# Ledger of designs, part 10: VHH binders against DUF1769 family protein (duc2)

Target 1, 222 residues: DUF1769 family protein (duc2), of Schizosaccharomyces pombe (q9uua7)
Amino acid sequence: MKCFLICGSKKEPISINGTPNVVKSKYFEGDVKVRLRDYETPDEEYFEQSNDTCSIMIRGRFLPTESTLTADDILFGNQFEKPLRDVLPMGSNLLMKGLQYVDPSIEFDLYCDQPWAFSPFFATMTKMQVSDALLPMEYFEDHSSRRSQMQQQVIRQESSIDPNKYILADFCNPFFNPSTLSISIPYTKMSFSIKNYYNGQPLRYFCKTRDGNVIFAVEFDL
Below, E stands for the ipSAE of ESMFold2; O stands for the ipSAE of OpenDDE; V2 stands for 0.75 times the mean of E and O plus 0.25 times the DockQ between their complexes.

## First folded at step 5 (VHH)

Design w3 (from w1 with T98R; framework vhh_7uia_1; at its last look DockQ between E and O 0.01; V2 from the best seeds 0.00; counts 0 for: pae E 20.1 > 2, grease 30.5 > 24.2, placed apart)
Fold by ESMFold2-Fast, scan of step 5:
Structure w3 (fold): chain B 222 residues (1-222), chain A 120 residues (1-120)
Amino acid sequence: as target 1 above (222 residues)
Amino acid sequence: QLQLVETGGGLVKPGGSLRLSCVVSGFTFSDYYMAWVRQAPGKELEWVSSISSSGSYTYYEDSVKGRFTISTDNAKNTLYLQMSSLKPEDTAVYYCARGGYDYWSGFDYWGQGTQVTVSS
């Protein structure tokens, strides 16, 4: 698979388990790093103390805007180009249950012409640190032993985004494997492939405003 | 040693209110996501509401949005579910559940459940 960063009109390759890519947009300045467990070029250190299989790590700051953005106004998730195929023998209920148990904040509509699933950015991050200074990308790796005590969500839904603060945020999970396009159902030994739903289209993770302004996206070309 | 003990269930008429409480011991809320999950007669488990470890984010199933409110009192080691405008469809056993080190880990400890019956 190939991975790309989309920022404005620019699309550039991402080195999975490699060096971060620079993000520079109207809404955000920083870096993005993508990691996959058991990929061709392994990043064994990062996943040693966790069950996670995929990580999208975001470091930087949100920039001032004309209208004040709250934490709830920044979304992270998926948007598809065309309808998904519904060929799952057990029906859509299994997929919906998987999504809801993995991310209770998720809003979605998988049956419209351009399916989507999004959560508030600050709510969905597995790990997050807010700082007066740009923290190193390796910050969470040093503190994995304190994972259970980390401040996962330090900004309230209604709080204004502070453009003078830097964030280091990690979106990771043990249930979705983008390499195989499969999802594991929490607390079961069941998994299923979502390849049939993709209908040849790429998998994209968007960071966008609630009003639909794209900040950046990470694309997996499957 | 880890315990979640639920109280506050009962019989109410449609449109009524109930406050469920879950007293925890052996851990603190600041380290875990907490949730309410229910099971209606003859149905499977259904997630109802969650609150983040920081208390900053709350989440609700669509059918209960605007009617139910989840909250925590760290000083009392108690998780609450304030239920208003109750409907017959809310009849279920309600369970208090603890999330893992993050919400991707799912739920690892459960209470014994408390019965809520909405009938006229």
Scores: ipSAE 0.000, ipTM 0.225, lowest interface PAE 14.5, mean pLDDT 75
Fold by ESMFold2, look of step 5:
Structure w3 (fold): chain B 222 residues (1-222), chain A 120 residues (1-120)
Amino acid sequence: as target 1 above (222 residues)
Amino acid sequence: QLQLVETGGGLVKPGGSLRLSCVVSGFTFSDYYMAWVRQAPGKELEWVSSISSSGSYTYYEDSVKGRFTISTDNAKNTLYLQMSSLKPEDTAVYYCARGGYDYWSGFDYWGQGTQVTVSS
């Protein structure tokens, strides 16, 4: 399995559990770090404190733009180039229902020609900190009401992104099991393999603007 | 000498279709990320679609998704943009662009553009 950072016209390998990769784009500058539990040499300092199997940690700041961006203007999620409808396993609806329970702001269409699932960045990140200074990319806790407040579109639209602030965000995914290439369904003991369901296309997580500008993508090449 | 030459633009009615072509020379086509970018009258450049160097990944601006298809023919050194269900808002000069090393610029070589006009 390989992992890549896609930013602009460039594709750079990511060292899973290793050093962060730099992301530089029109909208954002910072770093991305990918962690997988029980993969090669795991990040023990992180995983002794976390129950998750996967972490995509994002650090940096959103840059000044002609129009001020709001928390409603940045999306994070998955986009596929090819249909999944003919290969979706039994239990896919249950998986999506479980995901909506954890992330109520997620929107998706798994049955169209180019399936997708996106949520507002500031709502979907499991943990987030905002600071006047660049934060270390280490385990942290977030006990704020951010996730619940950011589920509301009106609040997101009223929340301007301050380009003078740094963020540290952690997208923690307990569902992906790299040793079996499987996804666990929340609140059940069920899991299913993803190996045969991507039809030769990689698993990609995009960070993009609402109007479609890709800021960066993290790609898992199965 | 690097060269990108766009063709296929023209005048079409709303709902019509056009296929843009970009013939490249002076570099190995499969080594570079390629894109279509457009500029409507009085507006700034707007990214439309991209394809990875391997051809494995395609990306689209949300307003064109499902209507436009980017593709390549490596044997002919040609990048395509198939445009369907065209709208007046798609009126613009369309440029073929090659990805470069500089992350911030995104693209280091551009064609001269081809005009697409959608009007009744």
Scores: ipSAE 0.000, ipTM 0.104, lowest interface PAE 20.1, mean pLDDT 80
Fold by OpenDDE, look of step 5:
Structure w3 (fold): chain B 222 residues (1-222), chain A 120 residues (1-120)
Amino acid sequence: as target 1 above (222 residues)
Amino acid sequence: QLQLVETGGGLVKPGGSLRLSCVVSGFTFSDYYMAWVRQAPGKELEWVSSISSSGSYTYYEDSVKGRFTISTDNAKNTLYLQMSSLKPEDTAVYYCARGGYDYWSGFDYWGQGTQVTVSS
């Protein structure tokens, strides 16, 4: 498996469980770190404290723009270049339910030519801290109960992002098994191999503005 | 020292009503948006309702809309949650929470919570 950070026209390798990669974009400056349990050189410090198996950790700040960005303006999720409809099993409803179970704010279309699943960034991040200074990219707990509130669009729209604040966000879950390349579907406890559905296209996690500007992407190539 | 103290919880039958109160101290109540969150046994914290610092805007979780009302009394530094038409699903520990930097930053201070049990 190879991992890459895509920022603008730049594509650079990500060392899984290694040093963070720098993100410099019009909308955001910071770092991204990818962690996978039991993958090559493990990040023991992180995974000793977490039951998660995968993590995309993001730190930094959103930069000032001509118009004030709100929490509703930043999205995070996946988009594929090729259709999945031909490879999705008949029980794909279960997958969809699983996605919604994990993230009630998620919107998706998996049957279009370029399938996608996106949520508001501030709703879908599993953990997040806000600070006046850049925080270390270490394991942390989130006791803010942010996510539930951020499921409400009206609240997101009324929540201006302060460019002077730094965020530490962790998009993490226990559903991916790096050793078997399988995903466990929440609620059902069923699992499936992603190899069967890879269809030769990489898995990309996009951070983008709602109007379609990509801030950065994390790409996983099997 | 910042403090939030919830009261008003108890045991009620389905369809009943309760009024929760949260008295805050150690900060200017009107400078912050406030919220109620709840945690049922074996479940994660769930946002219930928020109110803006001025009290002009209120927000509710879909499951409680039309049944719960959040309000404040600045003179008493007290946050309220009027609950009506209570359901067993509303059973939880209810916490008063202070807003952080913004709504997207979540909450930075919590009370000890008050137990609400809805049972026949």
Scores: ipSAE 0.388, ipTM 0.751, lowest interface PAE 1.0, mean pLDDT 91
ESMFold2 (binder alone), look of step 5: mean pLDDT 82; pTM 0.835

## First folded at step 6 (VHH; framework vhh_7uia_1)

Design x1 (from w2 with Y101E; at its last look DockQ between E and O 0.86; V2 from the best seeds 0.00; counts 0 for: pae E 12.7 > 2, grease 25.1 > 24.2)
Fold by OpenDDE, look of step 6:
Structure x1 (fold): chain B 222 residues (1-222), chain A 120 residues (1-120)
Amino acid sequence: as target 1 above (222 residues)
Amino acid sequence: QLQLVETGGGLVKPGGSLRLSCVVSGFTFSDYYMAWVRQAPGKELEWVSSISSSGSYTYYEDSVKGRFTISTDNAKNTLYLQMSSLKPEDTAVYYCARGGEDFWSGFDYWGQGTQVTVSS
């Protein structure tokens, strides 16, 4: 399995559990780090503190734009290049339930030519901190009520992004392993492979504006 | 009535040690990240260290790792920064800061700061 960071026309490899990759975009500057529990060169420090199995950690700041961006203007999620509709019927419910369980704010269309599942960035991040300075990309806890608030669209729309603030966000969960494309059932040792549902195409996580401008993408190629 | 008061700053020689204290009032650490940040003359604000509300997790800027230790004493409602092996580059005003509960606030409360000067 290989992991890549896509930023504009640039595609570079991500060292899983390794050093962060730099993101340079019109909308964002910062870093991305990918962690997997059961992968080569494990990040023991992170996973000793967490029961999660997968983590995409994002650090940086949103840059000033001509128009003020709000929390509702940034999305994070998946998009596929090829249709999944031919293979979805047997597993779509499980996938959808899983997605909704992890992220109640998720919207998706899995039956179109380019299936997608996106949530507001600030709602879907499992953990997030905001700071006046860049924070280290280490395990952290989120004690804020951010997620609850950001689930409300009105709040997102009323929440302007401050380009002078830095974010540290962790998109993490204990259920999904992108390296094996498997979903673990909570509190059990059972897992389901969803590999066959992707029809050989890579799994990409996109950070993008609502208008469709890609900020960056993390790609998992099996 | 929320207040953060830093103490412990001073002039030290390179290689020396200092312990900064921040006494807080009007709230407890139990629900907030606490942090030390610093600002050197002509430089931007720099994050130094943070500690989780429980005190279980500590975080450090790369440049201070192994030299600085952040801790709390809940009984005294005090945040500490033990600094060792100090370098001239550590010269700055050090501020105690509370992590805000608002997702956009960043650090929402600050102390007045305490000057740390490392010089031969």
Scores: ipSAE 0.116, ipTM 0.560, lowest interface PAE 2.0, mean pLDDT 89
Fold by ESMFold2, look of step 6:
Structure x1 (fold): chain B 222 residues (1-222), chain A 120 residues (1-120)
Amino acid sequence: as target 1 above (222 residues)
Amino acid sequence: QLQLVETGGGLVKPGGSLRLSCVVSGFTFSDYYMAWVRQAPGKELEWVSSISSSGSYTYYEDSVKGRFTISTDNAKNTLYLQMSSLKPEDTAVYYCARGGEDFWSGFDYWGQGTQVTVSS
């Protein structure tokens, strides 16, 4: 499997479990680091403290803009290039309700010609810290009320992004393994492949503005 | 009354060592992410090291890894920064800072700082 960072017109390989890749765009400057459990030389310091299978860690700051952006204006999620409606499993309504249970702020349309699922960046990140200085791209804990607060659209719209603050965000999940395209079922030792849902297209995570400007993307290719 | 008081700064030659202390009062030390942040003359604030609220995880800026050690003594409500192999580039005012509870606030309380000067 291959992993890439897409930023502007550049597409660079990501060294999974290795050094971070630089992100420089109109809206954000910083670094992205991808970790996968049980892939080549694992990041032992991280995975000894975590039960997650993957981590997309994002560090940096949002840059000043003409109009002040709010926490409601930055989205993170998936965009597919090909329809999924012929590949979706029996009981797909249950799967979609499961997505909303896991991430109540998620927005999606899985049955259109280019399916998508996005959530506000500040709501969907599993862990996040804000600091007056750059933080290390290492394991950290988040004891704040951020996720519960940022699930509320009114609070997001009232939360102006401060370009003088640095963030460290970690998008991680113990159930989904992108290296095998599999989901582990909780309370069991079972897992199953979801390759049929992707019908041979790569898995891409986009960070973008609400009006459609892509800040960067992380691509997992077969 | 919340207070953060740094001590232990001073003048030292390159290669020397210092231990900074930050005595905290007015809040439960173990509930908060704590950090050392420095400001060199004419420069912006720069994060140096941090420690998780549990005290179990420590983090360092790349230029200080292997030379600086952050630690806590919960019984004394004290945060430490042990600095060794000091370089002229480490010259700065060092601040002890508490991580804020408001997501957007960053650090919500700061000490007055202690000066560290490294020169021959």
Scores: ipSAE 0.000, ipTM 0.287, lowest interface PAE 12.7, mean pLDDT 81
ESMFold2 (binder alone), look of step 6: mean pLDDT 81; pTM 0.828

Design x2 (from w2 with Y101R; at its last look DockQ between E and O 0.03; V2 from the best seeds 0.00; counts 0 for: pae E 5.5 > 2, grease 24.5 > 24.2, placed apart)
Fold by ESMFold2, look of step 6:
Structure x2 (fold): chain B 222 residues (1-222), chain A 120 residues (1-120)
Amino acid sequence: as target 1 above (222 residues)
Amino acid sequence: QLQLVETGGGLVKPGGSLRLSCVVSGFTFSDYYMAWVRQAPGKELEWVSSISSSGSYTYYEDSVKGRFTISTDNAKNTLYLQMSSLKPEDTAVYYCARGGRDFWSGFDYWGQGTQVTVSS
């Protein structure tokens, strides 16, 4: 597997479980680090503390903009170029409920010709810290009420992003197993493979503004 | 009444050692992420080191890794920063800070700071 950071016109390799990659764009400056539990030499210190199979860790600050951005204006998620329906159950209520259980703020259309799933960045991150200084890209705890608060759109729209604050965010997915390329569905003992879909098409996680400006993307290419 | 008080700063020669202390009152360490943050003259705040709420996990910024050690003593309600192999670029005011439970606050309580000066 290969991993890449896409930022503007640049596409740079990411050393999985290695050193962070720099992100510098109109909206954000900082670093991204990708960890996979069962890839080469895993980050043992991180995975001793975490039950997750993967981590996309994002550190930095959002930059000043002409119009002040709110927590509702930054999205994180996936966009696909071809249909997923041949590897997913058609219209399954269980799949939809499972996704919303894991991330109540997620919005998606997984059964159309160009599927997508996005959630507000400040809601979907598994863990996040805000600081007056740049934090280390190591395992950390988040005991705040951030996730529950940021699931409410009204609260997100009233939360202006402070460009003088640094963030450390960790997107963790205990339900995706990159070693087997499978997804476990919450509340069930069921899992399914996405190998045929992923064959020849990379898996991309986009960070973008709500009006469509891509800030960066992390690409997994099997 | 919540209070954080740093002590242990001073003037040391390059290669020397200092131990900073931050005595806390009004809260329990096991509920909060704690950190040391420094500010050199004319510079922005720079995170130095952190310790998890359990006390079991410690983190360091790259330039101090291997030279500084963060720790706690719950019996004394004290956060420590043991600094060794000090360099002139370590000169700064050092603050202890508590991680807030209000997400947008960042660190919700700070000490007054203690000056560390590394000079011949």
Scores: ipSAE 0.047, ipTM 0.399, lowest interface PAE 5.5, mean pLDDT 82
Fold by OpenDDE, look of step 6:
Structure x2 (fold): chain B 222 residues (1-222), chain A 120 residues (1-120)
Amino acid sequence: as target 1 above (222 residues)
Amino acid sequence: QLQLVETGGGLVKPGGSLRLSCVVSGFTFSDYYMAWVRQAPGKELEWVSSISSSGSYTYYEDSVKGRFTISTDNAKNTLYLQMSSLKPEDTAVYYCARGGRDFWSGFDYWGQGTQVTVSS
């Protein structure tokens, strides 16, 4: 398994459980850290405090734009370059249910030429903090219930992004393991591999504007 | 000296109604968003509803829309949550929480909570 950060035309390797990679884009300045449980060079400190199996932690600030961005204007999710429809029939329902279970705000089209699944960034981040200064890329608790609020579109639309504020966001869960491309069924010991459904293409997590401008992407190559 | 005290919880049958109250002391509603949040056993804290500082705007989680109503009585320094058509999945400890001036601020003060149990 290899991991990469894609920013514009630049593609650089990510050291899983290692140091963060810098993100510099028109819309965002910060960095990204990828953590996987039971992977090489484990981040024991993080995973001792969490039952999650994977984490994409993002910190930084959104940069000023011509128009004020709202929480509804930033999306996070997956997009594939090749169709999945030829291989989906047997596992599509399971995948869809899994996605919806993990993220109720997710929208997707898995049958188009370039399948996608996206949620509002601020609704899909499992944990998030907002601060006047850059926060450490460490495990943290989120007791704000911000995510639940941000699941409401009206709230997102009414929430302007302040370019002077920094965010620390953690996209993490105990159900999906990008390293094995498997989904664990909650409260069971059962897991399902989705490896065969990707048709040999990499798994990419995109952060983008609703208008389609890519801010950055995290790529997992098998 | 800030305090939030929830009351009104209890046991109710599915389809029933409850009215939660939160008496606030040490600050004024008009300066903050107020919210109800809940936590069911073994589940994460879940936002339920918020009301703007002026009381002009209310927000609800999708699962409670049409069933729950948030309101304030400034004269009594009390936040309310009228719950109707209660479901077993509404079973949780309900907390009154003080928010900031926007949705980015999160919540900074909480009550001790009141138990709501919906069971046949």
Scores: ipSAE 0.520, ipTM 0.803, lowest interface PAE 1.0, mean pLDDT 91
ESMFold2 (binder alone), look of step 6: mean pLDDT 82; pTM 0.828

Design x3 (from w2 with G100Y Y101D D102F F103W W104S S105G G106S; at its last look DockQ between E and O 0.01; V2 from the best seeds 0.00; counts 0 for: pae E 15.3 > 2, grease 26.6 > 24.2, SAP .669 > .668, placed apart)
Fold by ESMFold2, look of step 6:
Parts: sequence; C-alpha cells; structure tokens
Structure x3 (fold): chain B 222 residues (1-222), chain A 120 residues (1-120)
Amino acid sequence: as target 1 above (222 residues)
Amino acid sequence: QLQLVETGGGLVKPGGSLRLSCVVSGFTFSDYYMAWVRQAPGKELEWVSSISSSGSYTYYEDSVKGRFTISTDNAKNTLYLQMSSLKPEDTAVYYCARGYDFWSGSFDYWGQGTQVTVSS
C-alpha cells in the first residue's frame, strides 16, 4: 500500500505512521498525518490510547477568502472514478441507514457510475480542537458537543470559519481494516473489499469547498 | 518566458520506436505534473500520459498502456515519452503540457508539438 498527499498539481508520498506532510493551498495551510494500526512500524503512542484502526489527522488553519466561509462550506469525503455497485449489495436500505446513523449529515450516491460520499468537515471529523496556535499532532480527546451540533445545517451556516484560529482534526474509525483492505459499515454486518479498486483506481479522501474547489486529497494506492 | 519545446518526432514503421523529449524553461519543473497530449488528423485532442510532480506516479490512456513510458529528468528540465510497438493509429502531433488542475486534467501551458507518423 502507498499513501500520497495531493495538493494542487503536487503529489507527495506520505510515510504512513511517520512525518506529517505540508498542505499549502488557497483555502488551507497546515499538515496531514496518516496512521494505520497494523502497518509497518505502527504509531504505538497513538494506538495504545485508541481502538481505531486508522487516522487521518489534519492540522492547520483555513485562510481568508473573498467571501467568509462557514462550517457548511467545507466538505470531506470520497469520490470514486469507477462503480462500486459490484462490491455492494444492490439497493440495500440497511447500508444507507448504517451510514446515516453514524453521520446524519452525510450525502452520497454509492450506486452510480462515479460514486461519492461527502459530509461537512466540521461535522464528520471524529475529534477536533481549536486553538490560537498549532497543536501537537498527537492523540487527543474531544468531549465537546461540536460533532452533534455541527450535524445541524442551520448551526453550520451560522458558524463562520475564523482564519485566525488553528484546528487539529482527527478522522478516525475502527471500520477500515488494512490487513484485509476492507471497510465495514457501522452497526451492520456489511463490509466490502477495496482491494481490486486499489488495483484499478486509488481510494481518495478529498477536502473541498462546497462549490467544488479541492483543497487537498489523501490517496491510498498500490 | 515559460516555454515547453518538444523534439524527437518523425516517420517510423509500424512496430518501431521513438523517444519524445520536452525541454521546459521558466518554471520549477518538479512543482507541476506534466502530460503528453496528442491530436490525430481531423480529431480532437486526446490525453496520452501524465506523470506526477514527484515522478513517482504515472498514468496512461488504455490504448498506450504497456507500449509507452513517461519519465522525467529534473536535472535537465526534460519530460520524456518512450514509445514502442507503434501503430498507424498513433500518428498524431504530440504536445507536452503542464498541469494546472490535477483533478480536471486542465493544462495551462503547451508546447508547439512534434509530428509522429507511423506508416508502412
């Protein structure tokens, strides 16, 4: 498995469980670190405190823009170039209920020719902290009501992004299994393999604006 | 100031080989992904191959995969396309292009092109 950070026209390798990669774009300045529990030299300090199998940790700040961005204007999720329907149950109501139970603000179309799933960044991040300065890229807890509050569109639209504040965000879950290259759907028995998808198309996590500007992407490819 | 100059085109028989070169000036070569794009007579532009700014990831149009190899030499500011097992359908003007937006495939600077003709 190889991992890359894509920002603008640049694509740089990410050392999984290693040194963070810098993100520099029109909308965001900071760095990204990827962790996998059962991969090469694991990040033991992080995984001793967590039951998650993976982590995409994002640190930095959103930059000033011509129009002030709100928490509703930044999306995080997946965009695929090839269909997934051959590895997913056709039309399963249980799949859709499972996704929406875990993240009620998620929007998706997983059965079309170019599947996608996106959610507001400030709602979908498992953990987040805000500070006047850069925070260490280490394990942290988030016991706030942020995630539940940011699931509400009205609250997101009223929450202006402060470019003078730094964030530390962690997108983590116990559902991606790097040993089997599979994703389990929460609170269901459903899972699907992404191994053949990696052989023909990489798995990419995008951070983008609502109007379509890609800020950066994290790509998993073999 | 920004320039991309292609060389290495010519007439070749089917099954033959050519190596195209694109010398770049006016920008830091390793900051951008680069591509080869071709235009056959009477056809629209067709993307052929791309290489990431780091050089570590390459992409190929299905009909050239296994026959063409894209590469770079950062010390010479040069992009290459090694073409082998050439077919008459590969006849085209080949352009070197600089990527503007990796996701859309948009290109902001182009060379003048070099003619490749495959005929027996």
Scores: ipSAE 0.000, ipTM 0.129, lowest interface PAE 15.3, mean pLDDT 80
Fold by OpenDDE, look of step 6:
Structure x3 (fold): chain B 222 residues (1-222), chain A 120 residues (1-120)
Amino acid sequence: as target 1 above (222 residues)
Amino acid sequence: QLQLVETGGGLVKPGGSLRLSCVVSGFTFSDYYMAWVRQAPGKELEWVSSISSSGSYTYYEDSVKGRFTISTDNAKNTLYLQMSSLKPEDTAVYYCARGYDFWSGSFDYWGQGTQVTVSS
């Protein structure tokens, strides 16, 4: 498996469990670090403190724009280049329930020509903290009620993004393992591989504006 | 010189009711989201309820939904939390907090808190 950071026209390899990759875009400046449990050169310090299996950690700040961006304006999720509908019928209900369980704010269309699943960035991030300066990309706890509140669109719309603040966000969970391309069903011992369903297309996590401007993407290729 | 002052806490039996008040000074609270949060002994800070700046939208933690009601009196610059059907697990110090600030990971201004104890 290979991992890449896509930023504009630039595609760079990501060293899993390694050093962060720099993100420079019109909307965001910072870096991204990908961690996978039980992968080469494991980040033991991180995973000793977490039961998660995968992590995309994002650090930096959103840049000033002509109009003030709100928390509702930034999305994070997946989009595929090819249809999945030919393979989804066998387990689509379970997958959909799983997605909604993990992220109640998620919206998706998995049956279109370019399937997608996106949530507001500030709702879907598992952990997040904000500071006046860059924070280290280390394991941290989120003791806020951010996720619960950010599920409400009105709150997101009323929450302006401060370009002078830095965020440290961690998109992490114990359900999906990109290294094995397997999904674990919450509260069960069941898991299934999605390897046979990829049909040669990579798995991409996009950070984008609601208007469709891609800020960056993390790509996992088999 | 911002100040939030909570009152109304006390000892109550399970199933009882309390009404918390938070008087705000130094700013117009109707311009901000306002919230109640609580902290029980040995536990982390827990969000309880929020009300939008306009007062049109209210939000509740699942554990208090249907039992607690958040409201405001703009004329008095006061935030309220009506608590009913109180349970022992509601025992905590309750704080009035200004706005939800996801950038700070919490709220920017807090009161001194008022103790709520639910016990037989």
Scores: ipSAE 0.028, ipTM 0.354, lowest interface PAE 3.9, mean pLDDT 88
ESMFold2 (binder alone), look of step 6: mean pLDDT 81; pTM 0.829

